# Designs tried in a protein design chat: VH-VL binders against Protein phosphatase PHLPP-like protein (phlp-2). Part 15

Target 1, 227 residues: Protein phosphatase PHLPP-like protein (phlp-2), of Caenorhabditis elegans (q09564r761to987)
Amino acid sequence: QIGVSGSRGMKNKQCIRQVRVENTFGFIDGGSNSYMSSSICRFMTSYLKENVSMDIRSILLRCHCELGEEGERLGASVMIIRVHEKRLEIASTGTMSAAIARNQKLKMIINGRYEIDDDEYSRIREAHGFVDEENRINGVIGSSRQIGHFSTFPVVLPTHSYRNIQLNEQIEGLIVGNNMIWNMLSIDDLNSTFHNNRSPIVVAKKIQDQLQSYDYGGNSNILVLRR
Below, E stands for the ipSAE of ESMFold2; O stands for the ipSAE of OpenDDE; V2 stands for 0.75 times the mean of E and O plus 0.25 times the DockQ between their complexes.

## First folded at step 8 (VH-VL; framework fv_necitumumab)

Design e4 (from d3 with heavy chain G105Y; at its last look DockQ between E and O 0.76; V2 from the best seeds 0.00; counts 0 for: pae E 13.9 > 2)
Fold by OpenDDE, look of step 8:
Structure e4 (fold): chain C 227 residues (1-227), chain A 122 residues (1-122), chain B 107 residues (1-107)
Amino acid sequence: as target 1 above (227 residues)
Amino acid sequence: QVQLQESGPGLVKPSQTLSLTCTVSGGSISSGDYYWSWIRQPPGKGLEWIGYIYYSGSTEYNPSLKSRVTMSVDTSKNQFSLKVNSVTAADTAVYYCARDYYDYYDYAFDIWGQGTLVTVSS
Amino acid sequence: EIVMTQSPATLSLSPGERATLSCRASQDVYSYLAWYQQKPGQAPRLLIYDASDRATGIPARFSGSGSGTDFTLTISSLEPEDFAVYYCQQRSNWPYTFGGGTKAEIK
């Protein structure tokens, strides 16, 4: 069962978008630019329609390569989820995060809110980039791991995380969302919302409502998968 | 310490069914962290993954063997089993049971049985 | 299925020497690669998982490196007990497939 929820927030720009083609889901966070998210959605949809079985990691990289001039100054966080009968595949760049529900507990499996470690910091510095006090790259970019941002190469790279999770009976579901969801809501709150509601649609909506209750005026996008 | 031990006949006739059992000791098979697997190795050759079974009974088999392979688990006996139907000489191998450790990441087969040789011969 | 190719087939070295074993995947397997050691008459033993992480109890002289399609197992200084067959295994795509193995033998 699948539930999705999203909001444009107070900003009349849809910077966070979703794609769904059969058993493949795409999440795109274009930051502050709605054109970037739209373009990536088009590319991803095209690839999936051409070949629904295309490797999701490849799709991610292809989207990066297809950005052209649009990718020079713009970028995005992208997460692709493919649900198989016995497996869950996730490919992710940037600030998108995912948590799996197992044994009545949520566990982060993709953390887009990663702290830049010494190695990554060194890499960024070597590439003549910098990290500001808010962990922004060059003072403006949300993550050093994103598609696009060609002008910053090699400071920002489309480095992705990949997960291939075997679906066993202990796995209850999955929550995917943009960074603000995880910043504003505690894992315990999310866990409670997930387990206290049977419908993934209801779970997604309640999470959205909770964000709104905290006066979040930005874009949000949530996917909930539940067995 | 967790140990695995294979058991079963060492000789099987062609067209018959190969049956093996793996007994787990030193720990419970009923853990969500493990996929209990069978791997075989023909004499002088490499390793081939056969398939795995979860403690709940969920299975996945190598596509090359799927039509002939069945696995089962008995949590009460702390055992899991392998059956290979319609065996031929090509099924002659040392058969290993192994524990596949999995915690949201695919790690690897971290614990193995000692292996048991099964020879297919008339 | 993904084909794993190991080279060389046989590696003849003396104790104390550095051993370098190669494993190549027919397609990108990222870091989903394991290395096993098998001695004659014994079951394989896990050495490395996730391309570079040592399994519990594995000596520091064993190290794994690589990503994508090319991987390397390095034994910095061979001990007598290290002469064995080594297998790589990709764990990226079903079915999980093994390489053909590299035999490290005493020169």
Scores: ipSAE 0.028, ipTM 0.600, lowest interface PAE 6.3, mean pLDDT 90
Fold by ESMFold2, look of step 8:
Structure e4 (fold): chain C 227 residues (1-227), chain A 122 residues (1-122), chain B 107 residues (1-107)
Amino acid sequence: as target 1 above (227 residues)
Amino acid sequence: QVQLQESGPGLVKPSQTLSLTCTVSGGSISSGDYYWSWIRQPPGKGLEWIGYIYYSGSTEYNPSLKSRVTMSVDTSKNQFSLKVNSVTAADTAVYYCARDYYDYYDYAFDIWGQGTLVTVSS
Amino acid sequence: EIVMTQSPATLSLSPGERATLSCRASQDVYSYLAWYQQKPGQAPRLLIYDASDRATGIPARFSGSGSGTDFTLTISSLEPEDFAVYYCQQRSNWPYTFGGGTKAEIK
């Protein structure tokens, strides 16, 4: 079972989008740029329909390679999830996070909250980039790993994280969302909402409602899978 | 401290079924944190993963062996087992059971049994 | 199936020397790489997981490095008990596959 909730908030256009083709789900966060999210959404939908069994890691790289001139200065966070009978694959680059619900609690498996360790800081400096006091790359970019940003190469790289999660009886579901959900809501609140409600649709809507209680004005998008 | 021990016949005739059991001591096979695997090593050669079983009975097998292999678990005896059907000389190997950590898919086989040699001979 | 290739097949070294063992994957395995040590007549022993993390109880002279397709196990100063066969294993996808091994021998 699948539950989806999304909101434009106070923005004129939707910059965070979801895609579903067969057993494959895509999350696309264009930041403040709706063209990036829309363009990637259209490409990913079309490509998946023609290549339903293509490796999700390859699809993510194709999204990077198929960006037009807007990809010179702009980028996007992309997460692709494929659900198999006994396993779940996640490929992600950027600022989105995913948590697995297991044994009555949530465990973060992809952390899109931006953190720069010493090795990554050194890499960025050697590539002639800089990190400001708010951990932004070159003063504006929220992750050193995203698709696009061709003009910054090799400061921002499209390198992805990959997770292959074996589905057993203790796996209860998955919550995916853009960075702001995880920054504004505690893992305990999310865990309570997931486990106190049977319907993934209700879970997704309740999470969205909780986010809105903090007067968050930006885009938000939530995917809940429940077994 | 958790320990694994393989048991079964050391000699099996061609075309028969090889049957092995791994006994877990010092810990519980019913823990949701672990997968339980079989790995084999022909004499003087490298290692081949055969498959895993979870305490619920869920399995995954190496595609090269899937048509001939069955695994089972008996939580009341704290044991898991391997059967390989229609064996040939190519199935002669040391068979190991091993523990794998489920929740940390980037971990490894941290506990191994001592291994048991199975010879397939006419 | 992901093929793991180890080199060299044999290392002949003296105690106190540095050993460098290579492992190459036929496809990107990210950091999902383990190293095992096997002495004659014994089961393999886990040394390194996630490409660079030492397993519990493994001495600091063992270190792993690399990502993607190229990986290295380094033993900074060989002890007499370190002469054994070493295997790498990818854990990126089913089936898990092992390299052919590198034997470290006393020169």
Scores: ipSAE 0.006, ipTM 0.474, lowest interface PAE 13.9, mean pLDDT 83
ESMFold2 (binder alone), look of step 8: mean pLDDT 92; pTM 0.940

Design e5 (from d3 with light chain Y96F; at its last look DockQ between E and O 0.70; V2 from the best seeds 0.00; counts 0 for: pae E 6.0 > 2)
Fold by ESMFold2, look of step 8:
Structure e5 (fold): chain C 227 residues (1-227), chain A 122 residues (1-122), chain B 107 residues (1-107)
Amino acid sequence: as target 1 above (227 residues)
Amino acid sequence: QVQLQESGPGLVKPSQTLSLTCTVSGGSISSGDYYWSWIRQPPGKGLEWIGYIYYSGSTEYNPSLKSRVTMSVDTSKNQFSLKVNSVTAADTAVYYCARDYYDYGDYAFDIWGQGTLVTVSS
Amino acid sequence: EIVMTQSPATLSLSPGERATLSCRASQDVYSYLAWYQQKPGQAPRLLIYDASDRATGIPARFSGSGSGTDFTLTISSLEPEDFAVYYCQQRSNWPFTFGGGTKAEIK
């Protein structure tokens, strides 16, 4: 089962979008750019319908390659999830994170590339990029790993994380969200919300309500899968 | 401390079924934190993963062997087992059972049995 | 399936020397790589998991590095007990596959 909830916050347009084609789910965060999220959503939907068994890592790379001229300055975070009977695949680039619920606990399994650790900082500097005091790359870009941003190459790279996770009977579900969710809510808060509510739709809405109670104006979007 | 021990016949004739059992001691096979695997190594050659079984009976097999392999678990005896049907000389190997800690793919086979040589010969 | 290629096949060195063992994957395996040591007549022993993390009880002279497709096991100063066969294993996707092995032998 699936529960989703989203809000544009104080923005004019929703810059975070979701797609589903059969057992494959896409989660797209265009940052402040709704065109990027909308464009990628349309491409991914059409491509998946024609290529339903294509490797999700290849789909993610094709999203990067198909950005055209807009991809020179603009980018997006993309997470693709494919649910099989016995396993779960996740391919991700950008700032979104995912946590699995197992045995009454949540554990982060994909950590968004919003934080720049020492190794990544060194790589960026060697590529002649700059990380400012706000952890923005070249003053404007919030992640060193996203699709797009062709003009920064090789500072921002479209490389991805990948997990192929065996689904055993202890696995209860999954929470996916953009960086605002993980910045504002602790994993303990998310765990409590997940386990105090059986419906994934209710879980997603309660997480969204908690974000809104902290009175921030950004886009947010939450995907909850429950077995 | 947890120990694994393989048991079964050391000699099997071609076209017969190879049957092995791994006995777990010093720990419980019923833990949801572990998968239980079989790995084989032909004499003087490398290692091949055969498959795993979870305590619930759920399995996954190497596609190269899937049509001939069956695994089972007996939680009351703290054992898991391997059957390989229609064996040939190519199935001659040392067979290991191993524990695989489930950390979402972030770990490895941390405990191995001593291994048992199975020879397929007519 | 993902093919793991180890080099060299044989490494002839003396105690006290530094050993460098290579493992290459046919496609990206990220950091999901383990290293095992196998002495004659024994089962493999886990050395390194997640590309660079030492398993419990493994001496600091063993170190792993790399990501993606290229991985290295380094033994900073060989001890007599380190002369063995070493295997890498990818764990990013089923089936789990092992490299062909590198035999470290005394000169």
Scores: ipSAE 0.353, ipTM 0.765, lowest interface PAE 4.6, mean pLDDT 86
Fold by OpenDDE, look of step 8:
Parts: C-alpha cells; sequence; structure tokens
Structure e5 (fold): chain C 227 residues (1-227), chain A 122 residues (1-122), chain B 107 residues (1-107)
C-alpha cells in the first residue's frame, strides 16, 4: 500500500516533484529552482518508460549527465525507490531521507542530513570548496552530494547512497521525505504516526498536517509504503 | 560467541538428495539481522553461493541451482538445512554454512562454519 | 550473473612486502564488494566489506579500495599468516558471485 502527500506550501515554485512509473518512484528536490526539478522529472520518466527495469543507480547518474548547461549552476537532491515483491531498492543523493519501519520502530536507512565528516570536509577543501557555518557548500549549496552543480566540480558530486533491502516479515513499511520533514518532526513522532495508522495515505497526510502545524510554509514531499 | 557447524553425510550417490544441517550455537537463529546461507566449494575451485534462508522461512536460491535446492529452518533447534536433489559429481564440494549479516545494504558473510565435504560417488 | 575476475591468479611474495590484489567486475557493482581470506583447510574469513570497510578484528595492514568495476585489496606488509587465498565477492546483484581467487604464496 502506498500513500503520497505533498505541498507547495506558501511558495509558488514547485521545487519538489515526484515521478511514478509502475513500481518505481522518484523524488526530486531542486532546492529553489523549479526548472531543475522539472527537467529531472522529465529525464527520469523518459528513462523509466524506455526501460522500466533500468538500474535506479544508473538512472540517477544519467539524470546527472543529461542536465547539460542547466546543471552548470543548478542541482538537485534525487531519490529513486523501486518496489519489488521481495526487495526494496533505494538510490539517493542529496538531502532526502528514508526510514524503514521494522519491529514497530523506525530506523533511518538513508540520511540526507548527514554530517560532513573529516574525510568529506577534506575532500571539499582539496577541491577548493568550503563549508559555511550553516553547513552549506560554498555558502549556497545544500549538500556536497547532489546531481548538477557542474561549475563546482569536483566540490559537489553525485555520490549516491544505495540500499537493496530484502523484504521480510519484520519490515512494516517505509517513510521517505525531504529534509524539512526530518528536521521538524522527531523520529518518535513519525514512528507514532506510522504505527497508529493503518493507511499509508493517512500516515502521509498526517505527517503533512504536522508540518503545517509547525507553520512550515515550504515545499514538502512524502511517500509512505506500508505492507 | 556465535558458531556454526555443518553436519550430514559425507557421501551421496548420484541422483540422490544431498542433505545437510547447520547448527547455530552461541546465539539465536531467530534474528531479523541475519540471512542464513549455504556456500559450496568444489575441491581446488572457488566459492559458489547456493542461497539463504531467513528465520521466518523466506528463501532465495542461486538461479543456477534453484530447481534442485531447498532450504529449511527449525528455530526450535536453532538449525537450518540444505537439500540438493539429483546430485551429480559436479556437486562434490565442501559445503559451508554461513551467517550473512544484513544491515540494510551493508552486509557480508561474517561468520562461517568449518565446512563439510560431500562427495558424490557411485 | 556478474562475473568477477581476480588477478593475478598467484602472487609470490616475501614477508614484509606489499601485496596488491585486483578484482574486476563484469559490470558496475558500485561499492558492494567484499574480500575474504581462506587458508588451507579452513573456511573463508571476512576481511573487507563495502569495498573499503574492515571487518571486526581485521588488522590495519589490510585495506580495500575501488568502486564500480575495479577493486583492490592491499596488504601493506605481509605477515607469515597472510599467505592464503583471497576471494572477492560482489554483493550488488543476485546471485552474489565470487572471483576465482588469488593465491598469495611465499616466495
Amino acid sequence: as target 1 above (227 residues)
Amino acid sequence: QVQLQESGPGLVKPSQTLSLTCTVSGGSISSGDYYWSWIRQPPGKGLEWIGYIYYSGSTEYNPSLKSRVTMSVDTSKNQFSLKVNSVTAADTAVYYCARDYYDYGDYAFDIWGQGTLVTVSS
Amino acid sequence: EIVMTQSPATLSLSPGERATLSCRASQDVYSYLAWYQQKPGQAPRLLIYDASDRATGIPARFSGSGSGTDFTLTISSLEPEDFAVYYCQQRSNWPFTFGGGTKAEIK
């Protein structure tokens, strides 16, 4: 069962978008640029329509390469999820996060809010980039792991996280969302919302409502999968 | 400390069924973090993954062996088993049971049994 | 299935020398690669997982590197107990396939 919820918030620009082709879901966060998210959606859709079984990691990389001039100064966080009968695949760059529900508890499996460790910091510095006090790359970019931002190469790279999860009876579901969801809502709150509601649609909606209750006026995108 | 030990006949005739059991000690097989696996190694050759079983009974087999392989688990005995049907000389190998530690994509065979030689001969 | 090719088949070295073992995948396996050590008459032992992470209890002289299709296991200074067969295994696609192995033998 699948539940999806999204909001443009108070912003007129649709910078967060979703793609769905059969059992594959795409999430794109273009940050502050709606054109970037639109383009990536188009590319991803095209690839999936051409070959629905295409490796999601490959799709991610292809989207990066397809950006052309648009990717020179723009970038995005992208997460792709493919649901199989016995497996769940996730490929992700940037600031989106995913948590799996297992044994009545949520566990983060993709953390788009990763702390820049010493190695990554060194890498960025070696590439002549910098990290500001708000953990932005070169003072403007949300993550050092994103597609696009070719002008910063090799400061920003499309380094992805990948999970290939064997589905078993202990796995109850999955929550995916952009960084603000995880910043504003605690894992315990999300866990409670997930387990206290049977419908993933209701779960997604309630999460969205909770964001709104905290006066969040930005874009949000939520996917809830439930067994 | 978790230990695995293979047991079963060391000799099987062609066309018969190879049956092995792996006994887990020092820990429970009933854990969601592990996929209990069988790997074999023909004499002087490399390693071949056969398949694995979850404590709930869910299985996945190597496609090359799928038609002949069956695995089972007995949580009460803290054991899991392998059956290979219609064996030939090509099935002669040291058979290992192993624990596949799985943490949502970060996984490997971290604990192995000592292995047991199974010879297929008339 | 993904074919894993290891080279060289045999590596003859002396204690104290640096060993470099190669593993190549027939397709991109990203960082989903493990290295195992097998001594004669023993079961394989996990050395490296996720291409570069050392398993628990593995000495620092063992290191893994690489991504995509080309991987390397390095032993910075061979100890007598390091002479064994080493296998790589891709963990990206079912079935999880092993390389043919590299035998590190004493010169």
Scores: ipSAE 0.339, ipTM 0.802, lowest interface PAE 2.0, mean pLDDT 91
ESMFold2 (binder alone), look of step 8: mean pLDDT 91; pTM 0.932
ESMFold2, look of step 10: ipSAE 0.144; ipTM 0.687
ESMFold2 (binder alone), look of step 10: mean pLDDT 91; pTM 0.936
OpenDDE, look of step 10: ipSAE 0.147; ipTM 0.743

Design e6 (at its last look DockQ between E and O 0.54; V2 from the best seeds 0.00; counts 0 for: pae E 3.5 > 2)
Fold by OpenDDE, look of step 8:
Structure e6 (fold): chain C 227 residues (1-227), chain A 123 residues (1-123), chain B 107 residues (1-107)
Amino acid sequence: as target 1 above (227 residues)
Amino acid sequence: QVQLQESGPGLVKPSQTLSLTCTVSGGSISSGDYYWSWIRQPPGKGLEWIGYIYYSGSTEYNPSLKSRVTMSVDTSKNQFSLKVNSVTAADTAVYYCARDYYDYGSYDAFDIWGQGTLVTVSS
Amino acid sequence: EIVMTQSPATLSLSPGERATLSCRASQDVYSYLAWYQQKPGQAPRLLIYDASDRATGIPARFSGSGSGTDFTLTISSLEPEDFAVYYCQQRSNWPYTFGGGTKAEIK
């Protein structure tokens, strides 16, 4: 079962978008740019419609390459989830995060809020980039792993994380969302919301409501999978 | 320390079924973090993944062997087993059981192996 | 299935020398690659996972690099105990497949 929820927030910009083609879900966070998210949505949809079985990791890279002039100074975080009968595939770049529910607990499996380690820091510096006190790349970019931002190459790269999760009896579901969800809501709160509600639609909606209750006025995008 | 040990007959006749058991010691097979695997190596050749089984009984087999392979798990005995039907000389190999560490898509690798057991298919 | 090709088939070196082993995938396997060491009469031992991460207990002289289709295992200075067969394994797509192996032998 699948539940999705999203909000444009108060900014009147749709910078976070979703794509759904059959059993494949796409999440695009274009940051502050709604055109970027729109373009990526189009590309992703096109690829998936052409070949619904296309490797989701390849789709990320293709979207990156397809950005053209838009990708010169703009970028996005993208997560793709494909739901199979016996497994889940997740490919992610940027600041999107995912947590799997296992044995009545949520576990982060994709953390878009990663801390830049020494190796990545060195890489960025070698590429003549810098990380500011807020962990922003060159003072403005949310992640060193994003699609787009060609002008910063090779500071920002479309490096992705990939998960191929075998669905077993211990796995109860999955929560996916943009970084603000995870910043504003504790994993315990999310865990409680997930396990106290049977419907993934209700779970997604409640998470959205919780964000609003904290006066979050930005875009949100939530996917909840539940067995 | 977790240890794996293969056991079973070292000789099987053609067309018969090869049966092996892997005994896990030093830890429980009933862990969600591991997929218990079989790998074989013909004499003087490389390695071939056969398949894996989860503690719940969920299995996946190499497509090349799927039609002939069956795995099972006995959590009470802390064992998992391999059966290969209709064996031929091509199935002569050292058979290894191994632990595949799996952390929700973080594919590490086969981190623990048994010592292996030679199975010879001969009339 | 993904075909893994290792080169050279045999590598003859002396203790103290640097060893460079290559592994090539028939398609992009990203960083999902493991290296194993196998000594005669023994089971394989995990050396490297995720292309560059060293397994627990593995000496620092072993290092893995590469992504996509080309990977390298490097032994900075060969010890006598390092003469063995090395296998790479892609872990990107089912079924997981191994390379044919590189035998490091003493010159």
Scores: ipSAE 0.277, ipTM 0.779, lowest interface PAE 2.2, mean pLDDT 91
Fold by ESMFold2, look of step 11:
Structure e6 (fold): chain C 227 residues (1-227), chain A 123 residues (1-123), chain B 107 residues (1-107)
Amino acid sequence: as target 1 above (227 residues)
Amino acid sequence: QVQLQESGPGLVKPSQTLSLTCTVSGGSISSGDYYWSWIRQPPGKGLEWIGYIYYSGSTEYNPSLKSRVTMSVDTSKNQFSLKVNSVTAADTAVYYCARDYYDYGSYDAFDIWGQGTLVTVSS
Amino acid sequence: EIVMTQSPATLSLSPGERATLSCRASQDVYSYLAWYQQKPGQAPRLLIYDASDRATGIPARFSGSGSGTDFTLTISSLEPEDFAVYYCQQRSNWPYTFGGGTKAEIK
């Protein structure tokens, strides 16, 4: 069973937020935009408190639909996690990934690494968008699948990933992080950090320290849940 | 090669308890990599998932049957079992046991099935 | 619970023809969909998992496609042994549910 008795660690930066309402966790990455992440955080918190049992996939779509005029040019990556007695639900759009620790191994279960395969490239072109040599959408956007970016529709879509995971006694915990963590650190390094440290706060800090040792100057956000 | 074999009575009277056992050979039921399921099929009809059990004893049952169903596992005999209480003619079916691979966040389908055993509920 | 609806109920075709079997879910099941073949007097046999991945030993003439709520099993050129009942099953959430089946029979 996965417990929530304060075992997670997180560093909140002004562009990256997290939210918790009862058994539901939200993880928001606005990139360089602190107003976007703060706005989504407030909305999600308020909406969840009034609609605590609503499907996390519907909540994710509602976050997209309720962005207002800020959503015309700006977007965000959002992951919502709901912990049940015997299940773990995850809905995600954007560039965040989640890995589950089981039986001394860490395995990625939501892959938010941004890559443009041939099919997605064709879709973007058919939607009258373009991809530059740095894989940016329309020269500025770092993902073709995020909430917001209304002015690009249907180039950037809020299409989500979803997992419904059976919880058993082999499940040890979960790591969530933005794309840069998974690009800079190997799954083996993350697994070692997770299993060499019992405190989720310490795990999160060590991961952040490793990113900073590579002179990474951007925001990063790490959520660690542990049994 | 892993094989599954159902065993139990072929005839059960109404209101009695239907009891079946699945014996696993060529592999271990104690592996954390698999869930073990029961599925039934009334004659000439489709398939209904009954539930699964993990080697630890953890279970999940189809809500339509949950009040009448229990499953158990006996790792020393490499077996798992199904009980259906208070049976009626509607419980007449071929009962299959099946193996399901547990992957992180992704479940493969039932890759190994037993031969099936017909259980008839009749007075 | 998620309802799986298969169509047609019966598919009458000749060997060598292309078969297309439909499966629809009452809600989004993403790619978490399997296909099984069942011949008379036998247990079901796994054909396709994760919507489009062939199980070990399944011939290439079987292919699965679709995502979300609409799924298709295609048999590119029917062989005599392919005349059977086909079931889809969603695995997105409990309870795991099967479709009602499509019987492929020789014309």
Scores: ipSAE 0.421, ipTM 0.766, lowest interface PAE 3.5, mean pLDDT 85
ESMFold2, look of step 8: ipSAE 0.403; ipTM 0.780
ESMFold2 (binder alone), look of step 8: mean pLDDT 91; pTM 0.940
ESMFold2 (binder alone), look of step 11: mean pLDDT 92; pTM 0.941
OpenDDE, look of step 11: ipSAE 0.176; ipTM 0.749

